# Ledger of designs, part 46: VHH binders against Formin-H (forH)

Target 1, 361 residues: Formin-H (forH), of Dictyostelium discoideum (Social amoeba) (q54n00r34to394)
Amino acid sequence: VSLNEIIDLDREFELLLDKLAIEDPIKRKQMQSLPDISKRTLLEQNKADIYRTVKHKGPIESFADVKSVISSINTKHVPIDIIKTLRIHLNTADRDWIQSFLDNDGVQPILNILKRLERNKNRKRKEHSILQWECTRCIAALMKIKIGMEYIASFPQTTNLMVLCLDTPLIKAKTLVLELLAAIAVTDRGHGAVLTSMIYHKEVKKEITRYFNLVQSLKIEKNAEYLTTCMSFINCIISSPSDLPSRIEIRKAFLNLKILKYIENLRADYNEDKNLLTQLDVFEEELSTDEQLNSQQGTQIGIEDLFSQISSRVTGTPSQQELITLMTHFQRMSSSNLGLGVWTLYNALANQLEDELKIHP
Short names: E, the ipSAE of ESMFold2; O, the ipSAE of OpenDDE; V2, 0.75 times the mean of E and O plus 0.25 times the DockQ between their complexes.

## First folded at step 18 (VHH)

Design g05 (from z02 with Y59W; framework vhh_sonelokimab_d1; at its last look DockQ between E and O 0.55; V2 from the best seeds 0.00; counts 0 for: pae E 6.3 > 2)
Fold by OpenDDE, look of step 18:
Structure g05 (fold): chain B 361 residues (1-361), chain A 124 residues (1-124)
Amino acid sequence: as target 1 above (361 residues)
Amino acid sequence: DVQLVESGGGLVQPGGSLRLSCAASGFTFSDYWVGWFRQAPGKEREFIGAISGSEGRTWYADSEKGRFTISRDNSKNTLYLQMNSLRPEDTAVYYCAADRLTGYSLKSSDYEYWGQGTLVTVSS
């Protein structure tokens, strides 16, 4: 990638941020720290005519063809070529076609492939890694347009299965997955999805702690691009929340994994890699900033921030569903004939629970 | 071969309790998310609850209102469903399900392995 191309990308991305009226400096910085592929994805999503109907010379010419492809994918043995063909088509398809694809559960077969690959004990096969890569690239293609991104971000199974690909030996595939997850994490609904998926990863891969394998990769891996992408992803998930307590909590998990030590080592080993150093700087600067803010804020937490904090804490846990149920109940009762009285009752119950907690810590 | 075998079903009076068991074999039980579903005649299969493999975290359908408790014994490769305060509406075939990758899903389609089920009849 030529220096000119990089400059152009950054410039275009800045313009996009302006266009999107992203005024929050923290959020802007976070977005600016995104991997190039993520920036490009966002730029493409905001382009009016993203997909010029390029006459696909491939076997997939119509939605009917897609159905055929999908049916083929559901077989135990999916040829890589079919997925490649799908990828190519997804990259050139117009919005209407993509919409139809999504509406007809076109993503599910891809996910099924990923799931099958994960279930297979012989994970070390080069063929499996390639297939994972191609599936991930299909997802990437879908994410180029807004409707695809929204779909992927709102479908937890997608991100769950994506994170499982992080353990592939194929560096390019891991890198891509992280880039995509970072892109998802900066979306309105995507941050929670990514966090949930990381919890999922912990459970499925039997990590000692959340993010353990990711942080260990900073120690073990030597590929600068991958390392940069790892740090970028970490920065994205930490910085995405607007509320300080949520950021602190997420960051704490990484700090507990001794990420600062690894950062120090990376600075020493990759002192000429500007991209990696940038990400390391972002991490340290944001840490410092938040520490300062935390020391200053005896400040009244707004109701929205409280909700955000609670949501962040329960995301990816069984408690998430309970919270949703409770909130739904609040919604229903708030419009009931009880009026303000309903809140009084809830508060009374809450106080009782707090008292019980004091007795039974 | 993966096998899930439910047991403990039978006839119970309203207000009674019943404990179901699911014996698992043919796979590393502790690595799997396992759960209970039920299907009444003419109705769709519905999620009851599930439990994670390593941490033993449980989650339930909203409709169970705390009457049902799921537990597991990994040393015995067994999943349990304790049902209390049973009602006629609880009459169904109860199924054990397992999946390594399902996560906190409530969907039957996300579970790979299924038992044959055990019939629970709640009747006076």
Scores: ipSAE 0.652, ipTM 0.871, lowest interface PAE 0.9, mean pLDDT 85
Fold by ESMFold2, look of step 18:
Structure g05 (fold): chain B 361 residues (1-361), chain A 124 residues (1-124)
Amino acid sequence: as target 1 above (361 residues)
Amino acid sequence: DVQLVESGGGLVQPGGSLRLSCAASGFTFSDYWVGWFRQAPGKEREFIGAISGSEGRTWYADSEKGRFTISRDNSKNTLYLQMNSLRPEDTAVYYCAADRLTGYSLKSSDYEYWGQGTLVTVSS
């Protein structure tokens, strides 16, 4: 890519963030760190949706009242045209309207549509995929605004229903979902939610292991844009943690699925696709860098380093609450009258548990 | 055709223990998140805890950790709630609930199927 393209994209994306009033410095920097493909997609979606909004003949005044809009989508049977009109309005509404929409639980009817589609035995119908697509685009519109992005990143049920859409045959919808999940995963609050949602996906879809369907899609799908986006998402969830042990553990799941063989095949089959090759290079370069860092790490681990490593492995997983509970026990007992005896007892119990697990795996 | 039937409720003294069972039928039990709720007289239905389908992961309301243990036996299509150190405040109708898509939700509205409830009374 040319330097002019890089400068123009970044400037254009900054202008989009300004127009959307995304002013939180942390979120703004995180969005500025999105892959160029994700930035381009958000810019193109915003441009295209604005053009359609100006030309659309829908009932603009009927969308002025937030509660009226929510009541129109909070029904058992929502026509797709109403969802399309909502998508267009979400892309053009001001921040106060969006805030009111979120405060009145406006996202829940969208999630209910996605949930009903998953319960339908014929969920692979074309019409269902189009409705999933439009619901995903509504979520995308909310994510352009600071308060909407924070909502999505903070509520795992939303990301849970988003990952279930990865099973759609509509490649554009699948691609958009991965772009949105990558954007969420680069945030501190959203990374754990995305990881947890992939466990949820495994349970609901009965995957053999976490990420199995995602990695298999690198062989099955032939759309270069999808393949690039899928690799970008994988790179984002691996690279977002600042600590080495977390990155190694997340990457281990993909290495166990033999992703390096998929990468080798993709290099052979798409040897002229610059965007895809860049993402394949990122995966392998980050792997090599982290292996080098790991081999250089030979110092004794301190208490703070240990807790950091444990926290990074557990944060954003179902085990997080259990770790908090354990740490609360340690905190309460840290000033016990028994002193060293408390820690000796904890140590003995832990050793016994580990010994029993070795005998009875 | 989907049924959830709680059993094991009754009268117990403060400090006592009780084990509730929920027998499931009419669906593939291992595919479902299943959990326990309770409703005391005059109160809203309250989440106790739940357990995932094939992964067997549990999560609990913060106030209930350490006293209550949820387990499931997929070979018997049965969900269990072991309650220890019971207090009069635990007096309620206890419900089991199931849903295929709930995930780690604490909301009763995210559960599709419900049992009839079993009464637990903690009194001297």
Scores: ipSAE 0.125, ipTM 0.624, lowest interface PAE 6.3, mean pLDDT 80
ESMFold2 (binder alone), look of step 18: mean pLDDT 79; pTM 0.808

Design g06 (from z05 with A33W E107S; framework vhh_sonelokimab_d1; at its last look DockQ between E and O 0.49; V2 from the best seeds 0.00; counts 0 for: pae E 13.7 > 2)
Fold by OpenDDE, look of step 18:
Structure g06 (fold): chain B 361 residues (1-361), chain A 123 residues (1-123)
Amino acid sequence: as target 1 above (361 residues)
Amino acid sequence: DVQLVESGGGLVQPGGSLRLSCAASGFTFSDYWVGWFRQAPGKEREFIGAISGSEGRTYYADSEKGRFTISRDNSKNTLYLQMNSLRPEDTAVYYCAADRLWYSHKSSDYEYWGQGTLVTVSS
């Protein structure tokens, strides 16, 4: 990518931010820290004529064709070429076709492939990695347009499967997944989905703690582009919330994983990599800013902010229903004759649970 | 070979209790999300509940209203379903299912299935 292309991208992206009336300086900075692919995706989504119908008479002309092709795929053997063909078509298809594709549950077969790959004991095969990558690229193609992005962001299953791809040995695939997740995380509804998916990742991959593998990647990986993308993703998920407590909470998880140590090491090892250094700077600057804000505003967390945090964490999980049940119960009991006493009882229970968690972390 | 074998089904009177077991073999049981489904004659298979592998977190369908309890013993590679206050409507074939992926109420998302065990609730 030529320097001129980079400059042009940044300029265009700034104009986009203006057009979108993103006035919050923190949000703007966060947006500016997005990977180039994410910026491009957003730019494309906001371009009126995104897909010039290049009538490429490709082998796949309609959703029916796609369905037919996918249905012909043996569950045990998915030809990579079919997925590649789909990818190519998705990249050139017009909006109407994409809409039809989405309306007819066209994404599901891709997800099914990803599921199958994840279930496979021998998932480390090169062929599987390539197939996974091609599926991810299909998702990327869909995300180039607004309707596709919205679709992908609205289904936790999609992001859950995407995060599982982070363990692929294919560095390009990991990088792409992070880029896509970062793009999703900066959307209005996508942030919660991404956080939920990271929790999902922890559970499925049996991580010691949330984000453990991601942070460890900063230690073990040597690919500068990947590292940059990792940091960009981290910055995105931390900085996306408008409320200070949410940012602090998310960041705390990373700090507990000693991310600052790894950042220090990365600064030393990649002192000439401007992109990586930029992301490292963003992390540190935002940390400092939020610390200052926190010191000024005091530790008073509003009830709405707390709720937002909890909601964001549980959305798309079994805990969501439990939270709803509890909230409904709170509503009922708060209006009861117990008055303040109901809260005392709840707090007593909560304290007991906290004690239990200390014993059984 | 992966196997899930349900047991404990049978005839029970309304209001009675029954405990089903699912014995797993051929895979690392503790790494799997495992759950129970049931299918009544002429009806679709429905999700009852599931339990996570390492933490043992349980999730139930809303319709169960606390009558059913799911547990697991990873040392025995066994999944359990305790059913209380059984009703004629609970008559179905009960299936054990397992998957590596976390949390799904959709039968299509589960990789491994047992053959099922019949539970008949009748006076």
Scores: ipSAE 0.024, ipTM 0.353, lowest interface PAE 4.9, mean pLDDT 82
Fold by ESMFold2, look of step 18:
Structure g06 (fold): chain B 361 residues (1-361), chain A 123 residues (1-123)
Amino acid sequence: as target 1 above (361 residues)
Amino acid sequence: DVQLVESGGGLVQPGGSLRLSCAASGFTFSDYWVGWFRQAPGKEREFIGAISGSEGRTYYADSEKGRFTISRDNSKNTLYLQMNSLRPEDTAVYYCAADRLWYSHKSSDYEYWGQGTLVTVSS
């Protein structure tokens, strides 16, 4: 027998002695001196009682301690029952508890679980999908409170791991992830993070282009709630920017993936599903509206509108600070230094840079 | 076997420039996030920045914006760090790191590490 088996038996037997209320130190030592076969026999006879004792980790009051909770999930292996209990507590905790949880970096252990599941050889196994589901539900609980929503929306690491969960075979987990990503995408800071995370998904999963797997899922999946949520997410990321050029560029990625053919097939296959048909109508109506606006506006966009559009595209991404730095440089230049000749030079350099990037992608 | 090998370190005067290289082998370089960290004497390892696999998007620590540029050449399996306007505070051992799933400011999140190259900014 191995040393680990001996240690496990002694540990389990100590739990049994606690359960049986044998507290006398002399009696406990006498019981611990029993032969291993006797200990195993007693354990087998009391099997359910031992598991009930082990399963009841402290009272509900102990789970309210933020640092204790974070310690229990900040390990290399976290039992799913602890994550389920955390999910329930996150849904009932007050704002001050949630603030403390965020301040103590409590989201990071949840993200670490998701990261470890992605590195696992069998990451699509049923039990891994359920753990992904429960972690996603913890994130959902945090997002019901404004401070949690703002935390999730502001940091790309979270959305990067969320988009990788879209590969799960568990349809309800896929659906929830898309709902959460849509909620993040409507925020000023979160829209860019979601778009950037879909690039990350492309890189990790070796997609030929961004959104390929998402659009393919409209053909593969047969669950109407998922299909409705997927189309709602797509509509959300296209429609969230206030500026027309941004909407056109995002939509172009889906048009190039032939999403209109998928929509046609969905209308035929789900002709009685009012919720799905509504989302299909939104896509096509927004496309038509923006095509009309594009033909009417051409390139006549004012300076303030253009800045707003550029700002909207970079807000919440690492590029935001780069844009601020560039604009600060222009702000410092005197009016004489910003004459037509200088602007002509900047435009020529920008065009040359764009040409160089096409040659050396 | 995975290897990350930094080179290009050395002594440089304040205000000078230096370019570091990190040669990668033993994994599909274009699939990985790669980045730079540094560790000054007596201090913890500090994130400088990272660059994504085939898309080439860069992310920098807030404290390093404007002076440092990260780039990669996937045909040569090489990561670069261009450092300009160097200060004595930049004296450190510079490390490259790689991870398939994640860019992070935390050194514990990276799967592979180089041995480091010393940069000294003095006199």
Scores: ipSAE 0.000, ipTM 0.267, lowest interface PAE 13.7, mean pLDDT 79
ESMFold2 (binder alone), look of step 18: mean pLDDT 82; pTM 0.835

Design g07 (from z02 with S54D; framework vhh_sonelokimab_d1; at its last look DockQ between E and O 0.01; V2 from the best seeds 0.00; counts 0 for: pae E 21.0 > 2, off the site)
Fold by ESMFold2, look of step 18:
Formats: structure tokens, sequence, C-alpha cells
Structure g07 (fold): chain B 361 residues (1-361), chain A 124 residues (1-124)
């Protein structure tokens, strides 16, 4: 057995433990310590028995009937095992089943659980965080296929309730929520929904300004995967708009929250984490690029001002006649049937000449 | 004049409990994140935990593992630290700190205001 097969087995087994929602650290460690032959046996058994295992867990015993499943989760109190069972089924169900689930408003009961958890005064309890985590994983499962992604991205109540989950103490839930929000934000419909949901978060959580808690988390959280995902999300919502004014306005909110100081501290504290450093670089490089572009657009000089400046410097020198000759070429070619093509060629030639002069001063 | 004054330090036996207080004045206490740090001899200041101005958000260092409880009383402008199951390694000067603009942080350099500290000694 090769090293690659050993690495592949460990990865597949870790995925199996996640797929079966085995989250007790002691039990997880115990199962991860099994011999390779035992791990392969469990993988084979569970690939064949996933539906039977789900059928034996909780009261959802007929996943062929979408409406029965929805009824089981559309109650005032839903046990965590039922949500875990739903999560596993959503990850394995075919497209037609998922389409029927969406068509029958199956997402709404999941969102209702999140609403009730947010209104509970003890929402930081471990059990509540795990239920938030499982509901978020159900949403993630739906987003793995195109029809689910499009439904979730078009359903603004979902992003509102997802951003409220960012206050969970469970770091893996926070990380997943940010991954999902970033995926939504890159869609045309989803970007505005995510930005609006961050305003909703500010209002519900009584933040001083939008993004305050998000940026604060860069100071308090120590998990490098979370920090990387958080910066990636921030970069994503800034960079998704195609227009410069929108990007500048979104970025300004983070600059006002001193994110550059946080980035400086993160570089010092995580100087060996290539993934995090890459996201920090993206933020600063995009900032620099957009500042340069903004300066160019805001400081464009008029043609008449340009001519005046050039004329003032050149008039009375030997260069004056050469400038007149060059402008005469421009005048002759200005009526060319090539139109814009003439000026494009002049600009290309001028750029090439200027590059050559840097080499041979 | 911003002032933070810690009290309640002293000598305590291993396994014992102690409650520290930090009285704040000179600023709007409820607008500030407040927290506790400690510094053992020869060591850097170490974050213990912090609590938001509305008392809704409390954070602890992983190393504390439920031994310490942070609370605040905004009507008395006071921050508290309840310490249980004390060990000799908890011997340190305990400081309260406050910050508004950047909020809660694990880094001492991010806090705007500091107290003078109160000594806690865990020894038999």
Amino acid sequence: as target 1 above (361 residues)
Amino acid sequence: DVQLVESGGGLVQPGGSLRLSCAASGFTFSDYWVGWFRQAPGKEREFIGAISGDEGRTYYADSEKGRFTISRDNSKNTLYLQMNSLRPEDTAVYYCAADRLTGYSLKSSDYEYWGQGTLVTVSS
C-alpha cells in the first residue's frame, strides 16, 4: 500500500465521519485510530448502507416522500438528530428530490429553526450552536447543486438568518457561514442580498457600524482557517462589483474600522500561513490598484490644459519644430477612415518607444 | 481623567477561589469593552477574557477552560473576575483594561486604558 493510498484513505474516512455527523471528539478520535482495514470496511459498509443508517436514526424513515420530511421538521421543536438525518439525506438525494423539496418550501422550516434560536436568550449554549451548525450544513448541502444554489441566492431571508449565525462561539460554524455567504456574494443576485444582510446584522445586533463584529473577529479569533475565510469573504464582497465607485464605497467601511492595522497584526502573528497571507495581499493589492485608478479618473487633465503645459515648456526651444511636425501628423491622420484605430496605433507606438527609452536612456 | 482601579487580590490556597473587581471612572463605562489580563513574574501580559458593553458577549482565553467568569455591572461602573480552582501558576498581577474604538482583542497593545494591577498569590 502506497503513501498516496494511505493519504486518500484518511481523507475519505474523515469525510465519512463528517457525512455521518460524528462530532463527539472522543468518539471521533477513537474511530480515527482504527486500523486501515477497519476503516476500509466501514467505508464500504457505509457507502452501501447510508440510506439504511439514516432510516434507523430518528423518526424520518421515508425520504422518498418529500412532504413527510418537511412535516417532520416543520414543528415547534426539532430534535438535533432529525436535522442531522436531513443533512445527510440532502447531501445524497438526487436532483428531482431536491427540486421537489425546494418547490414545497422545505427551506422555510430550516429558517424557522434559525429564527427561534436567534430569539432564545441562551443562544450561546452548546446545544443551540450545534443546531445552528447543522441547519447551516443543510443549507450548504442544498448549495452543492445548481438549482439549490440559485434558490438560496434568490431567497434573501436565508442570508439574513445566516449572518446572525456569525455570532456563534462554534468556530467551524462561523467559518462555514462565511464560505456560503462568499459563494452567494459572487452571484449577480446574491451580492446585494449579502450586503443588505450585513446591514440587517448591524441593526439586530446593535453594532456601531456595519461589519464591526466581522472586523473585530479578526482580532479575537485564533483559528487560521477562520481568519483566511473571513478575509476571503471581505475580499469577495469588495471585488464583486464591476464599477469602481461601488468597490471604493464598500472598502471604505472596512478602512474606517482600521482593517489595515488588523492586517498588519495578522501578518506578524501568522507569518507562515501562506493561505492567510495571500488573502491579506489581495486586500492591499486591490486597494492600491483601485486608488491608482480612482486618481486617474479624478485627475484627468483636459486637452487644452495639456496643450498649454506642453506648449509652455517647448516654445522657444529646438523641440518646438519637432512638436509641430508631430502634431501635423496627428492632424493629417485625424480624418482617417480608420477612426479610433489611428489613435490606438499611436498610443501603442508611443508606449513601445517610452519602454525602449527606459532601457537605453 | 480615566481611571481603572483593581481590588480583591491577595493570598489564597491552591484550589481556592477569589473575586476581583475593577472600578472605572472618567468615561462612559457601558460604551467600552472591558477585560482582564495577567502578568506573571518574567512573563508577558496574558489575556484572560473580556465582556462587551451591553453584557451580551463574553470571551475567554482557551487556557481558562471554565475556571474564570467575567461579569460587569454598568450601574456601578465595575468589572468583575471570579476565579475558581486556583493553581500556583495563576500567581500574577491582574490588570483590567478597556477599549472602545477597536473593541475586544487578545493583544494588550489594542487596549486604550489600563489599571495599575492587583496581586494574586496562590500558595500554601
Scores: ipSAE 0.000, ipTM 0.113, lowest interface PAE 21.0, mean pLDDT 79
Fold by OpenDDE, look of step 18:
Structure g07 (fold): chain B 361 residues (1-361), chain A 124 residues (1-124)
Amino acid sequence: as target 1 above (361 residues)
Amino acid sequence: DVQLVESGGGLVQPGGSLRLSCAASGFTFSDYWVGWFRQAPGKEREFIGAISGDEGRTYYADSEKGRFTISRDNSKNTLYLQMNSLRPEDTAVYYCAADRLTGYSLKSSDYEYWGQGTLVTVSS
C-alpha cells in the first residue's frame, strides 16, 4: 500500500467521522486507531453506490443457487472453490441481493462450515485453515454494507464462531478476524457481542482467563501486522464504552495478564514500526487518561447515555431479553400505586445484589 | 459412542414437581454445553435452557418464568432439570442435548448430540 493510499484513506476516514458527527474525542480516537481494513469497510458502508451491478459471470446468480450448491456438498468436505465463488459474488452483489441473502439465512451455511471445522479433530490441516479463511472473507464481504454489518453484529453465533478462528495457524486469517471484530466492536450494538464472544472463546478454548490467548500472542507472535492488529483490537474493546468504570474493568483484565510487560517488550523489539508503536501509545495514553479521570471523581453520565450504554452492551447477547423484561417491568411498576416506592425497593434489591457480588466475585 | 440418556419422566399432577436427569457418556462432559428441550405433540421442539461446561453459566427461555432450573454434575456426567409448578401445558417429551460450540444458542439445530427423550405428563 503506497503512502499516498494511506494518506488518502486517513483523510477520507476523517471526513467520514465528520459526516457522521462523531464529536466525542475518545470515540474519534478509537475510530482513528482502527485497522485500515476496518476503516475501508466503514467508508464503503457509507458510500451511496457501493455495489455497481457488475454482471457476475459466475455460476451463482441467486441465494437459491448458493443454498443449493452448499446443500449438495457433503458437509464434511466442502470444496474451497465453492466458498471462493460465494466470496466473489458477495463482493460484487448489489444491496438487494445481499438483503435477500440475509433474509434467507444465507449466513448460516457459512457458520455451519466454521462450526464443522472447529469440531474436526484435524482442524490444523492447511486445507481447513484455507476454508476457514474463505468463510471469514465471506463474512468480511457482507460487512462492507450497513445491512450486513448490522446483521453480523446482532447475530451472536457469528461473532462466537469468528473468535474461534483466532486460533488458526494462518496468520492472515487471524489478522482478518481481529480486524473484523474490531470493526464490529465500535458499532453501537457490536461491542457487547464481541465481549460476549471473548467469554465464549475462553470457555470453548479452555483459557485460564479471558483474553489469555490473545495477550499471549503478543509475546509469541512475530508478525508485526498481526501484533498491530491485536493491539488495535484490544484498544477498540477497551475504549468503546463511554463510561469510565466499564473501560477500567475491561482494561483491568488485560493488565492482570501483564500486558504492560509485553507492551514494553514490543516497544523494544519493534521500535521502527510506526503502526505498532501507535497502537502501543494509544493503550498507554488511554490508560493514563482514565487513571486521571478516575482520580478526579467520576464523569456524570446522563440517564439517556446510561441506557444507551447498557443497551449497547447487552444487544446481541442473552441478556438483551432480560433487560427488555426488566425495563417492561419498570414501566409497569412506575405507573403503579407504589409510585416512588417502587424505585426504593428496586434500589434496595440492587444494593443487596451488589453486596452479594462482593462476596462472590 | 456418544450417548445421552434421559430419565425421571412420568405422570405428575398439576402443581407438582419433577426432576429429570440426563446421563452422558462417550465424550468429555465438562467441555460441552448441555441443555434441555421439549416437544409437545404436534408442536415444534422448544428450548428450555442450557448450561455451560466448567463455568456453569445458565440461560433459560423466557417462557419458563423461573419454574425450571438446570444444573449439572460433571463428576457424574449428569445434567439435571428441576421442574416446579408443573402445568398441563408442560406435557411433552423432554430431550437432553449437548454441543461443544453452541455458545448460548436457542436453536435445536445447533446441538450435535441428542437423547431419546423422556415423557412428562402433567394431568389431574
Scores: ipSAE 0.367, ipTM 0.723, lowest interface PAE 1.5, mean pLDDT 84
ESMFold2 (binder alone), look of step 18: mean pLDDT 81; pTM 0.820

